# VH-VL binders against Flagellar assembly factor FliW (fliW): the designs that were tried, part 9

Target 1, 154 residues: Flagellar assembly factor FliW (fliW), of Carboxydothermus hydrogenoformans (q3adg3)
Amino acid sequence: MFILRLFSPAFGEIEADESQIFSFPEGLPGFSHLKKFLLIRHRDNSPFFFLIAIDEPEIYFILIEPSRLLADYHVELSCEQQGLLHLSEETPVLSLNIVRIPPEAKEMIINLKAPVVFNLQEKIARQIILDADYPVRYPIPLSKVKEKADAGTK

## First folded at step 1 (VH-VL)

Design s12 (framework fv_sonavibart)
Fold by ESMFold2-Fast, scan of step 1:
Structure s12 (fold): chain C 154 residues (1-154), chain A 125 residues (1-125), chain B 103 residues (1-103)
Amino acid sequence: as target 1 above (154 residues)
Amino acid sequence: QVQLQQSGPGLVKPSQTLSLTCAISGDSVSSNSAAWNWIRQSPSRGLEWLGRTYYRSKWYNDYAESVKSRITINPDTSKNQFSLQLNSVTPEDTAVYYCARDQYTEWYDSAFDIWGQGTMVTVSS
Amino acid sequence: DIQMTQSPSSLSASVGDRVTITCRTSQSISDYTHWYQQKPGKAPKLLIYAASSLQSGVPSRFSGSGSGTDFTLTISSLQPEDFATYYCQQSYTFGQGTKVEIK
């Protein structure tokens, strides 16, 4: 059993299993030097995840599972992008999108153009810029997010 | 109102180091919502982005590949400014140099909404 | 890596004319194409960001459109103060510029 312990200024002391650690070969835009991230789901069946840089825990991202909020959102990867993520027909994949929640805002902003795709088997992930014409800044009312999160616990 | 004011030498000899500063008013150089850029303009290469510095719990830098080995961009929080140091200059570095603010989102979102007045730099012997 | 091809390189127009400038990108990386106006001896000024959003304080005669690899800047009714060079930008790459001259 391996338990990673780290201190995050935003979340306090965190304990996580090694299986929650993902390698980002190219990091993230603006953070190319950060190659290892911890992925934590906010709560069981929550649409929210936190992605925390292991080497710099003060750096973290809030991610959302878009399929639970947007029925028409589909992540389609090119053959090259699938290769970069080591994806095969049987590979379990998780696709999440980075969100911003401005202070005192009633909406959150989702980056639908550039999902973060996780290979759950090999523990590698990349932010992929999709060929599809999705917006980089897509607002969703926080009330809709809460409604969908509550329904998801059924 | 945010303003950027540039200062530095206009004439530099080949092989020397070019040093320019950009003073910020109306915003903080350590603002979590901004990145601070250097961009130059010459007739031969047009507008050319050189690099940026920005604060997100700690300082980060991004540099253009063409200058990466010679360039350093440093913030100074006490003076609320940031600087450009370009080593081993050649006549090809002759250009008007601008500092500019970017409202940070992602590398592909960057828009330069506030610009300094520009500094004409001539590299000659 | 990204190439920005701007057309035309120059154009002549009269006050009141509709002017369209096009920017083509080599890759469909982002719809975040930005447009700038530069007058002689001055720094560039942001006009349009994210393909179609008008920067605060910019006259409504300026508009932007496009997605994928093709983007346009339109001036619906050219004014005397609009004679300038215009640049598109995506990521950290600028187009080569379009000079709008009096006819």
Scores: ipSAE 0.000, ipTM 0.525, lowest interface PAE 13.8, mean pLDDT 83

Design s13 (framework fv_sonavibart)
Fold by ESMFold2-Fast, scan of step 1:
Structure s13 (fold): chain C 154 residues (1-154), chain A 126 residues (1-126), chain B 103 residues (1-103)
Amino acid sequence: as target 1 above (154 residues)
Amino acid sequence: QVQLQQSGPGLVKPSQTLSLTCAISGDSVSSNSAAWNWIRQSPSRGLEWLGRTYYRSKWYNDYAESVKSRITINPDTSKNQFSLQLNSVTPEDTAVYYCARTDYDYYWEGDAFDIWGQGTMVTVSS
Amino acid sequence: DIQMTQSPSSLSASVGDRVTITCRTSQSISSYTHWYQQKPGKAPKLLIYAASSLQSGVPSRFSGSGSGTDFTLTISSLQPEDFATYYCQQSYTFGQGTKVEIK
């Protein structure tokens, strides 16, 4: 049984199994040197996830599952993008979007243009830039996020 | 407002070391939400990213493959600046050199250069 | 290593014209395309980031679009101050530039 143990300044001592580890072949914009990340859901049935760099646990991203917030948001991948992620019709996939919460802000900023798509079977992930005309900086009130997140918890 | 101010020599002889400095105002060179880059521009090669330095719990350096054996980019926290040293220069290194900031405030435009220094024309010749 | 090809290398235009510049990548990768304007003797200035997002302070006549391997910068109504060289950039690689000259 493999258990990953690491210390994150933001999250303290973390113990996770290998199934939560994802390879990012190209890293993330600005962090091309980071190729392995740990994906943790904030709490059971939460729309929030944390993506923590294994080699530098001080570096982490906050991700949200957009289906809980935006009914009209759809991730449609090109054939080439599906190939890069080794996706088939039967592949379990998770699509999350990076969010930024500025200090003392009442709004969260979501990158709807470039979701991070996870192949849950092969444990690879990529940030994919969509063809659709979605904004890179989409603001949403934190109060609305809480309201919609709570409504989705059943 | 963040500003970048460059300084360094305009003429360097072949085989010598080129040394340039970029002074930062309005932000810290050790800011967790920035990376500090050197980019050059020449008629033959166009715009070329050379490398960057940035602080994330420790200092990191990334260098372009074409120059990595000759280049050092070094932050100086006491002077709030960063430098470029390029060893063993040849006439092919003749270019305008720019320092530039990459912002990580939102993490998805982390390879865009939003603030640039004024540029330094460097001629490698006798 | 990715290659960025801009089309055209240069163009001549008049004030009020709609100008379109394209950038093609050698491969489709998960990286953003950014656009810059450069005037003679000056550093490049960021216009568009992440393919379609307008940088703060940039006039709304500038727009960007595209994904995959093909990206476009459009100037809807060219102004005198827009005569410059324009560059695309993806994954720390720049296109060769497009010079927009007065007709």
Scores: ipSAE 0.366, ipTM 0.770, lowest interface PAE 3.6, mean pLDDT 86

Design s14 (framework fv_sonavibart)
Fold by ESMFold2-Fast, scan of step 1:
Structure s14 (fold): chain C 154 residues (1-154), chain A 127 residues (1-127), chain B 103 residues (1-103)
Amino acid sequence: as target 1 above (154 residues)
Amino acid sequence: QVQLQQSGPGLVKPSQTLSLTCAISGDSVSSNSAAWNWIRQSPSRGLEWLGRTYYRSKWYNDYAESVKSRITINPDTSKNQFSLQLNSVTPEDTAVYYCARGLLSYRYWGSDAFDIWGQGTMVTVSS
Amino acid sequence: DIQMTQSPSSLSASVGDRVTITCRTSQSISSYTHWYQQKPGKAPKLLIYAASSLQSGVPSRFSGSGSGTDFTLTISSLQPEDFATYYCQQYDTFGQGTKVEIK
């Protein structure tokens, strides 16, 4: 219902509703002072999301929904981690992973060890370090990702 | 022991909508390890992937560019099945239609391996 | 616009022969190739996934290799039941097929 307006150097003027705003009680590693983020999907059915710090909009992260690209990837949370995210059996959740795209890269690097888990009901999110032995730096070809993002049709 | 069983009409008139259903046993249509695909085969186009539906926190669909304007693929979680609707069919849509499970694995980078296939449905578009 | 070219389009072979089928992409692709066998009137059957992994239940005479743009399916000693059409696949694109016929 409530419309947020902000200016992002990367994305220009953005209008978003309050349902896209998430609280990060611990922020993100290296950005513990940033507690509120706007989550924007790149396009309908795109695996890409942008997470923009409301208080410092020049700071943003690129996230991907990895389950579409990596079927063997499963986010299993401990009871303590579920408590930190206020998760119940029926809580809708979204799990995304931060990616790095180095300059002139042919690959993007996904942090599979530490997904960002979003509680869609209570609008809180946390980056969780999984107990499972997933890599922190997992390369994936950009050609594969671009195909899933749907590159033509307008 | 996953099986896919297809049902639907084999004869469709030009300009009508083709409707096919694929019933899943031994797996869930909402499985986060699978995508549910429609693939057709004709002498003129060979094996042609048409689209898929899959559940990852919410439902997603991907469609082949050639059919994107005419195609809908829908899951039905209550019946554990998924369907194909292809609008405005022409004789060029005459083909054997298969449903198939696609497995996504980090070992093969979103190149889905189609490990389980339905029996196929011959669809003829003719008046 | 990815194109996959199989070589040859058809071949004639005898039981016991070593058969090699090659799949080449029109552009550099970093995804893995899967291989299928199709007999007349049947759905395709997965043989090899991720370029070189043998699908459960598939005989060990089938093998896959390759990387980058060039991938190969090999049948080390052709059996009567192996006369079929073979397809490679990368992403959502299939090759045109290679028909393996009796000589």
Scores: ipSAE 0.000, ipTM 0.493, lowest interface PAE 16.9, mean pLDDT 82

Design s15 (framework fv_sonavibart)
Fold by ESMFold2-Fast, scan of step 1:
Structure s15 (fold): chain C 154 residues (1-154), chain A 126 residues (1-126), chain B 103 residues (1-103)
Amino acid sequence: as target 1 above (154 residues)
Amino acid sequence: QVQLQQSGPGLVKPSQTLSLTCAISGDSVSSYSAAWNWIRQSPSRGLEWLGRTYYRSKWYNDYAESVKSRITINPDTSKNQFSLQLNSVTPEDTAVYYCARDIYESGDWYGAFDIWGQGTMVTVSS
Amino acid sequence: DIQMTQSPSSLSASVGDRVTITCRTSQSISSYTHWYQQKPGKAPKLLIYAASSLQSGVPSRFSGSGSGTDFTLTISSLQPEDFATYYCQQSYTFGQGTKVEIK
C-alpha cells in the first residue's frame, strides 16, 4: 500500500492510504475534468465524509451517510445504473449524499435525489440520479445532525 | 439579485467574427458557484447551448461540438463580464444570442439556467 | 447525442384547465431535467429544475415529475399569464418546445 500526501487549502497536509482513492469515470457535475478523488471520513463514527480531488485539492465536497440520519431513505439502483458501477449482489457498496452547509445556517441541505455510490471493491464511484422521487434540496436541522453524530460515538 | 446585461452588434457580414459581451452584476464572474453560458435560438434549430466558462482553481471552457472549431468564450475579471467570439460566421449563425448562468448550489451542480440576459438579435447578411 | 422530444408541439387550453406537457429523452443518462417558460420577445425563465424542484418565485400551480426517459410538466389551473411556449432541457440539450395557446 502507498501513502498519498497532498496539501488541501481547506484541510492542510493530508496523508492517506491509496485504498481511499476512487475513480470517477464521468467526474462530478461541473468538474468533469477531475477523475480521481480521495474519500476521508471526517472523524471516527462521524456521518460526514470529505471527497477531495487529487489533481486539484482546492476542490472538495462534503458528503453524509444518509442512513444514519434518515431511516426511511433507501438507494435503489436500476439494472443499467448497477452496470455502470460494476455492481453485483456481493459487491460492497457505500452510498453517500452531497451536502451544502450555508454560512450561518441553521440547516444542512442534502441532495437525496442524487447519491454518490461507491464500489468499494473496484474503487469506482458515480453520482447517480435515482428513479425515486426524492428532493435535491432536503433541509435537516444542524441540531438533529449533531444529535445523531453524538449517538454514533457510543 | 444577479443580473446579466448583453451588448454587441446586430449585423455581421459573412466570414467575419461575431463578438458579444455579457456584464454580470450581483455575482463574480470567478464565483465557484456559477458557470457562465452562451445559448442561441433560431426558428430552424431552436435553443442551442454553445458553451460555458467557469472558475475552479483555474479557468475551464466547454464548447458544443458543432461550434467548437470557431468559438471562444472569455472571462474578464476586471470588468466582471464574459464574452463570445464566433469566427467565420455564415447566415446559419443568424439567431438571438443569450448569456445565462447555471444554477449551482455549493457542492452540487444541476446544469439549469436560472438567470438569463435579455438576448441580442444577430443577423448574418451581406 | 441526447435528443429531447416534447409532446404535444402545441395545445389549446382555457383559463382554469389542467395542462400537461411531456418530454422524452432518447437515452437514459444520469442528468437532470429542467423546464422553462418563454414569452414572445423574452428570454426563457426557469420554472422547474432537477425534474421536480420548483424555482424560487414560481407559482405552485407549476409542478414537475418523472425519471429515466419520461418527464412531465403540469400546470394545475392555467392562468392568463401562462400562455407561452414551454421547453424541457437535459444535459444542455433543449426540446423543441410546446406552445400553449388560448382556446
Scores: ipSAE 0.475, ipTM 0.819, lowest interface PAE 2.7, mean pLDDT 87

Design s16 (framework fv_sonavibart)
Fold by ESMFold2-Fast, scan of step 1:
Structure s16 (fold): chain C 154 residues (1-154), chain A 127 residues (1-127), chain B 103 residues (1-103)
Amino acid sequence: as target 1 above (154 residues)
Amino acid sequence: QVQLQQSGPGLVKPSQTLSLTCAISGDSVSSNSAAWNWIRQSPSRGLEWLGRTYYRSKWYNDYAESVKSRITINPDTSKNQFSLQLNSVTPEDTAVYYCARSEEYYDLFNRDAFDIWGQGTMVTVSS
Amino acid sequence: DIQMTQSPSSLSASVGDRVTITCRTSQSISDYTHWYQQKPGKAPKLLIYAASSLQSGVPSRFSGSGSGTDFTLTISSLQPEDFATYYCQQYETFGQGTKVEIK
């Protein structure tokens, strides 16, 4: 058991086990030097996740599970993209999308073009740019987000 | 410092292919935090974004709807440059063409501004 | 498609004046508007990004504000080198430009 302890300015003291640590072989755009991230769920059954850079914990991303908000959103990976993520038919996969929530905003902006796909078995993840014509900046009202988040916590 | 230097012909006949090149110094065309754009400017249409190429584990292209059927933007990693090819040109394609960098700071939301521009190439499409 | 409308299309001003240029979007889908300065024969130069962030090396007399559908570029005290055309941008769409001319 590997227990990671770090201090995040946004989240305070965090303790996480090794299963929550993911390698990003190419980092994220603008942060190619950051190769290790901690993934934590906001709360049980929440669609929200936080992705925190282990080496620079002041850097974090907010991610959402899009299927709980957008029924018509589907992540289809090419054979090449599946290879980059070491995916096989039995590999457990989590696909999340980075969101921006501006201060005092009424809308959340979701990047539907470039989901972050996690291989839960090998603990590697990548932001994948989809071939499908999804928008990079998809606005959704925060009221709808709260409504859908609550409905998913049965 | 990042600089972009353009080259290409100034006069093209209608129905021919326009080809322009943008050479990059101070950054890699394969940088995973940048996208490489072509933008043109004409008196009648103002500033128009035409498309971009960018590397994220593989190469991608995005093109404006108005030119999508005629445009190709290609990177050349060996020469650290990228090019514009616009087919079947008409007099309406007469414009100053610029290459420009947009830096994808993080998550692709924060840096879609064009922070570095080439010097521009005046292209006249005339018979 | 997003439409960007700038006003005014042109204005005349004197050195020392406060100049404001507005940009209106057809949809309130982003708080990110970028502003550019272009002098004759030159490429556009980035001044403001993400509505209000000053680009490195740009004088502090330039500022941006706004959210939703309405965005403003302000020059607090116009200098001789500020006579130029200014453009706003959101996503891949540019405004039509505002020419700032000497009075």
Scores: ipSAE 0.016, ipTM 0.606, lowest interface PAE 5.6, mean pLDDT 84

Design z01 (framework fv_zagotenemab)
Fold by ESMFold2-Fast, scan of step 1:
Structure z01 (fold): chain C 154 residues (1-154), chain A 121 residues (1-121), chain B 112 residues (1-112)
Amino acid sequence: as target 1 above (154 residues)
Amino acid sequence: EVQLVQSGAEVKKPGESLKISCKGSGYSFTSYWIEWVRQMPGKGLEWMGEIYPGDSDTKYEKNFKGQVTISADKSISTAYLQWSSLKASDTAMYYCARLDYYDSSGYFDYWGQGTLVTVSS
Amino acid sequence: EIVLTQSPGTLSLSPGERATLSCRSSQSLVYSDENTYLHWYQQKPGQAPRLLIYGASSRATGIPDRFSGSGSGTDFTLTISRLEPEDFAVYYCQQYGSSPLTFGGGTKVEIK
């Protein structure tokens, strides 16, 4: 397996394999020039992930796996959106949502309207705006977070 | 002292409804997930589902979805498991438990004493 | 879903003997190291389960030091160094590394 090493101001030296690198054909909103991101799970079994821009490692996003916190949240993609992500019924898929944790916060804010969907086989990902009426700013109490005393929530 | 106290044993007939309870005390009830676990006579432990009492968000194991309803009343620190129509195959010991996490690896730190449900004609 | 396989199903031993119980996870992972998601419970006859070990190797509060957990990856072990009469019980492993939460089938430690 190929090994990638990079330095992130927020995370220090990072060592990861190339299977964790995803192509973002359109980048992310506000960052269309960034096409390659490293996806790292915060800790074993953590609902939190970090998405770090390979070309500009000072730029990163915090993502959460919503299925561990929100039982009724379902990502349903149109045929066009499935095509853009090269998805078929057999394709392994990971869907994560970008979160914000403001300073002094008692809640984290999840963007449920626009998940980031990862094709784990083809290594491509996109932020998809869902047709479903999900909120862009969905607060979750930090006490509901299934990650004991970590993930920067305190 | 953290405690989970469950309602007493029930003897029911097929087709009857039932609601059993699990009352938490000694901790912030709205800050922990409550889990429901079934144990059929002589069998192992089966996870049924969970509820976060702070907002009543629920998750069910697929084989129990639609078979039972999990709910909670945070004003009295009590979680519930209910059936609209019992079957003989529902005969089992039912446990509630509190979920805690160690590095995101959820485990049951406190358990209720169990509620035995017997369904027979 | 992650399937946990416990072996043996029944372990017949005498007081004073060492007990070694196995729990294997058979689900493949795409990313992330999930080698600390395993917990062990003891269920004595007529009682609710009791947490023994969490995070594969950490003893829960009040658990005697004759109980120890080890392992990583997909292969985990619960060891009881010297069986006491009160240790004859059923033992379950459990994970919540991925949904749904699952238990192993249990290992019954019984008197020979």
Scores: ipSAE 0.006, ipTM 0.542, lowest interface PAE 10.1, mean pLDDT 83

Design z02 (framework fv_zagotenemab)
Fold by ESMFold2-Fast, scan of step 1:
Structure z02 (fold): chain C 154 residues (1-154), chain A 118 residues (1-118), chain B 112 residues (1-112)
Amino acid sequence: as target 1 above (154 residues)
Amino acid sequence: EVQLVQSGAEVKKPGESLKISCKGSGYSFTSYWIEWVRQMPGKGLEWMGEIYPGDSDTKYEKNFKGQVTISADKSISTAYLQWSSLKASDTAMYYCARHEDWYYFDYWGQGTLVTVSS
Amino acid sequence: EIVLTQSPGTLSLSPGERATLSCRSSQSLVHSDYNTYLHWYQQKPGQAPRLLIYGASSRATGIPDRFSGSGSGTDFTLTISRLEPEDFAVYYCQQYYSTPLTFGGGTKVEIK
């Protein structure tokens, strides 16, 4: 069993199981040189995740599970995109979207056009630009995020 | 694919009103910000303001606030930039652009040349 | 407001040469999500601007690999490794760190 130890300026000392490490073959836009990320859920019932670059831990992304906020949101991948992620009907998959939370914000901005899709078995992930016409800047009031998260505990 | 198509060139006199348009197609118009950018002859790009068509939320650069009105009609996927009374100093090329999160590309309209002279 | 200063104002070069364009921000453009909100655009005479680079270093779709962006915080560079005839244009940097959105003054790349 291996335990990864990582120092993040934003989160301090992190200990994580290597099973939480995902390979990003193309990296992320703006960060193509970063190929390995650690995925951490903020807390057990949180819709939020942190994606931390292992090689440059000062770089991290905040991700959200959109199904908790938007019932109509569906991630449909082309056959080519499924192939790139080694997906089949039986593959456990997690789809999250990157969010931006400005410093003094009452709203967060969700990128619905380009989810980050994780193959939980093979530990490969990619940000996929969907064919569907979803917005890349979808604002949600932070109060609504809290309300939806609270509803999920019931 | 994604396109922004702007209205044609305008020649106006000072004091006249004008409304130019920017029509989006190939994407969910109500879910993206539309930016307005001015370029005076021989000069650089100036951000004027933006609108989110889904709820008509607008932001203006302070020097354009009150001098122009930005609006949108989501039923026809069209954003507008409007002057109640044009000045010669409004002579410029006006561009609309779709602003996406920095992770992705912007699309620009072809521009609308506005000439104001007496 | 955030001020972007581009230098030089004009670069006179020949096809085949390397172009290096600078953009300096009056404050850091690294946001709380650690993304860098700086874009580069190309504008040819009579044409609308075209996105080249977003997020300081990511190449936009359809943009040739001779274009690259680098830098972080306050200092940014656009590099064209080997100028082609179609690359002679004006280049603008832009920030989306905060409103009002602002552009640099532009760098004109012209034939020597």
Scores: ipSAE 0.006, ipTM 0.481, lowest interface PAE 12.2, mean pLDDT 83

Design z03 (framework fv_zagotenemab)
Fold by ESMFold2-Fast, scan of step 1:
Formats: sequence, C-alpha cells, structure tokens
Structure z03 (fold): chain C 154 residues (1-154), chain A 119 residues (1-119), chain B 112 residues (1-112)
Amino acid sequence: as target 1 above (154 residues)
Amino acid sequence: EVQLVQSGAEVKKPGESLKISCKGSGYSFTDYWIEWVRQMPGKGLEWMGEIYPGDSDTKYEKNFKGQVTISADKSISTAYLQWSSLKASDTAMYYCARQDYEWGYFDYWGQGTLVTVSS
Amino acid sequence: EIVLTQSPGTLSLSPGERATLSCRSSQSLLHSEGYNYLHWYQQKPGQAPRLLIYLGSNRASGIPDRFSGSGSGTDFTLTISRLEPEDFAVYYCMQALQTPLTFGGGTKVEIK
C-alpha cells in the first residue's frame, strides 16, 4: 500500500512496503514497549533476517532460518500458542530464531528454545517459548554459515 | 598441506550406478563446504551442489537435484557424488573443491574424476 | 539465477601483449557490506581450475602481479598486463553472492 521510509544507524536509509511490517503484541523480552518491527532478509536467498524496531530503529535483532542449518529442528505450537498467533491450517507461517554474533567470534549463538513465529497473513509475530527441551544457547560455527551478518552494513 | 584427492577415472554403461569420492586432508574437514562442479567435454564449469560434512547438510543446483546424490563420511574425511542410473549425458570431468568460509571462493580443487558413459 | 556473461569467447594474442577479459552479471554482485562476490579462476588444459582473483580485485596467494581484477556491481574485468607462455589458458568468473553459485562461460586466451 505505502512505502515506509526509515533511517537505521546500522543500515542507513531503508524503504519497505507495509507487508514487511509486523505487530508484536507483547514486544520482545527487554523491549516490551516496541510493538512494530520491520522484517528484512539480509540479501536474496540468505538464511539471515534483520528485525528492526520502527519506533526506535537503533534497536534491531538478527534472526536466522533454522531449517537451513538444523534439519531436525521442529517448531510445535500448543493450541493456546496457535490462538495467540491467529494461526489456522491454511495460514502461511515463518519461524525464525534470534542469534547473537559477537564481534571476532567464530560461532553464532542461536536461541532454539524461543523461536519468533510470524503470521504472514495477519502480520502478527511473537517469540514463543517451546515445550520441547531445546537449548537457549546453541552454538553454530560461522564456517557453516555462508552469509554472516555484520554490524553497520546496509 | 591442504589437499583434495579424487577417485580414478570411470568407464560405465547407461543404467549403471556409480559413486565417486573426494578425500580431504591437511585441514578440519568438517569446517568447510565441499563443492561439486561438472565440466562436459569441451565445455565450461557448472556448479552442481555442495555439502557441509559436519552435519551432511546439502544444497543442489535445480537441474542436478534428483539426478545425483551428494554425501560425506566425516570419519574418513571423504565426500561422495553418486548416480543411481547413469546416462550418456553424464559423460564429463567432475571436480570437487573446498569453499572459503568467508567469501565463498573455491580455494583448493581436486584433480578431477573423468566419467565416461557409453554403450 | 544470476547469469554471468564472459567476452570475448576467444582472445588470440602473442606473449608480451596485454589481455583484457570481461565478465558481466545479470544483477549486482556488490553486497551491502561493500564487497563484490565475484571471483576469477584459471584452467590450463588437462588441469583443475586455480583461484586467481577473489572479491573482484584481490590477488590470491602466489599469483603474479601481472594479474589484476577490477570492476564493481555488474561489470568486471580481468587484466593480464604482459602475457607469459604459461598464461595461455581458459579463464572463468564465478559469483558467490547467492545460491546457486554460477560460472561464466569462459574466455580462452590462445596463442595468435
């Protein structure tokens, strides 16, 4: 519908359409007052995404598509969690996990316990704590990931 | 000394199965993607696909998906390229190569395996 | 799929001459971090390819200074300032920006 324009200190000027904007009813841990985020893929075919807070663009998260790195990782949501995300059998959904990539590190740390699940139709997303016993800190060698995310790139 | 050593030349008939190998040495085999590249006689280089030996994750170019299988055995630092049923059009030189983890160039190459498929 | 087009297909030159080889991409290979994910390889008859230039302009280890790469985005050039007998070979560009990885069709540098 409309073109969103924002300035990110890390990414410079960004133009995106409304389809890339997601509502986070509860925000994210530590950022409960940030309710709207822009989701962008790092580059075509990249496993990396950036989630940028629209109201405070200096705040962003790096997310990764876990199925591209961990073939046996599955996100199973309870009926209550599906309700919170307005999911039905026909709803297109995207599940990503927040990663930490410290400068100079040779590993990235993925939170497999708490994926961020996106309802692509209704543009609602939430970080969901899974019942499955996945680790909160799961290291992956950067050597496996063809595309690493760097701070301050656009 | 980093080396990739490939198995020897093969002469096969259409319909036969084949598995060729690429053995890495002199580096941590599980920390680098291994690439497979085809070169048909007198033609250029074609990327076929790749494998990360640490967990056997694979990617294929669309035209090769379902035509070949890429696998690896990390216990012996060896990657494989396999056909269940060869065709005459599979006649080519096959190279394996190691991908640089930062920028994706192929820094070391195997010597190549010539596969000839004829009746 | 990113398509790389190399020209000319064949370049006929004498030792001591300058060779200029072109590689053009169907879309920009300049990543937001400032690097061009375009690499050049040399292949001599009967041999495996060898890395020459990476990220558009950086010479690989052991490669003589007569080889240089230039360009950005969609238009790249490999230059050999003074051809030596061992430089007569086929040269390929490759993009590593996205999967599938793709090669150009090659430029054969042959003796005139």
Scores: ipSAE 0.012, ipTM 0.570, lowest interface PAE 8.2, mean pLDDT 87

Design z04 (framework fv_zagotenemab)
Fold by ESMFold2-Fast, scan of step 1:
Structure z04 (fold): chain C 154 residues (1-154), chain A 121 residues (1-121), chain B 112 residues (1-112)
Amino acid sequence: as target 1 above (154 residues)
Amino acid sequence: EVQLVQSGAEVKKPGESLKISCKGSGYSFTSYWIEWVRQMPGKGLEWMGEIYPGDSDTKYEKNFKGQVTISADKSISTAYLQWSSLKASDTAMYYCARSGYDFWSGDFDYWGQGTLVTVSS
Amino acid sequence: EIVLTQSPGTLSLSPGERATLSCRSSQSLVYSDSNTYLHWYQQKPGQAPRLLIYKVSNRDSGIPDRFSGSGSGTDFTLTISRLEPEDFAVYYCMQGTHWPLTFGGGTKVEIK
């Protein structure tokens, strides 16, 4: 274990261990040159995560754990997609979705079509376009998100 | 594979109604926004509005709200742009396009070939 | 609404030359997710527009590496390093950061 120290304009000084660092072999759309990201949870029971580029900490994404908000949302990967992520049945995975929170908005917009899937064992992640007919824009009232975050059920 | 095919050119008189179409194929039609863009003769591109066919959510640019209606029929993977009463100022090329991975991104990765609408007295 | 100002309106160049096209926005195009939704489109005579560059600097599939985008905040540039005959076209910038979506007025790259 080593402790990574980053200064983020958005989050100030951050201390994190190596287990929170993920390799993105192809980066993210718009940021193909950024291959290493730090994944941090906002709070222990929060559905929100922040994904911060290690080499350019001013670049970050807000992600949400959709299973906390949408019981019927399932991330099903093709055999090829599982291969790209080095997944087997026993591999621990985390699936998060990038969100947009417009200024002064009453709703948060989630891209359910393209989750970011994390292999927690090998520390690699990719944004995957699902075969399922999920919307690229799914609005959730911000009040519902705060209610679910505050409940912190697991 | 992915294609957007628009209806043919129209020649109309002021006051007539018109409905033009944009048919998607080769992808999940309900998973992407359909964008409508106007280009008046010799002029630039103007975004008019969009529709998400999965739930028929529509957005309009202010100058087009009330002047046109955007709709979609997901059973036949087709979006529509409609005027109840055409004006000469509606003379333009109309394009449909598919919005990429986020409705607010504006990265229109596939475009229809365009429908020329001519309105003259 | 966001106003995108493209300059010059017309750029007259010869094949093999470098083209540099400017797009300036009335407000910052950095979204709250730290992405900048500034895109470039190419329109050849008689054809529909085509996406060239998305999110400032990413080439769309099949776009040659002579096309590159750069910039930040309010000031953006599209560069064509060596003009080919098929590159003479009108180029539009467009923003998706703020509603409504808006296009710039276009820059026509024409043969000198």
Scores: ipSAE 0.006, ipTM 0.504, lowest interface PAE 12.2, mean pLDDT 84

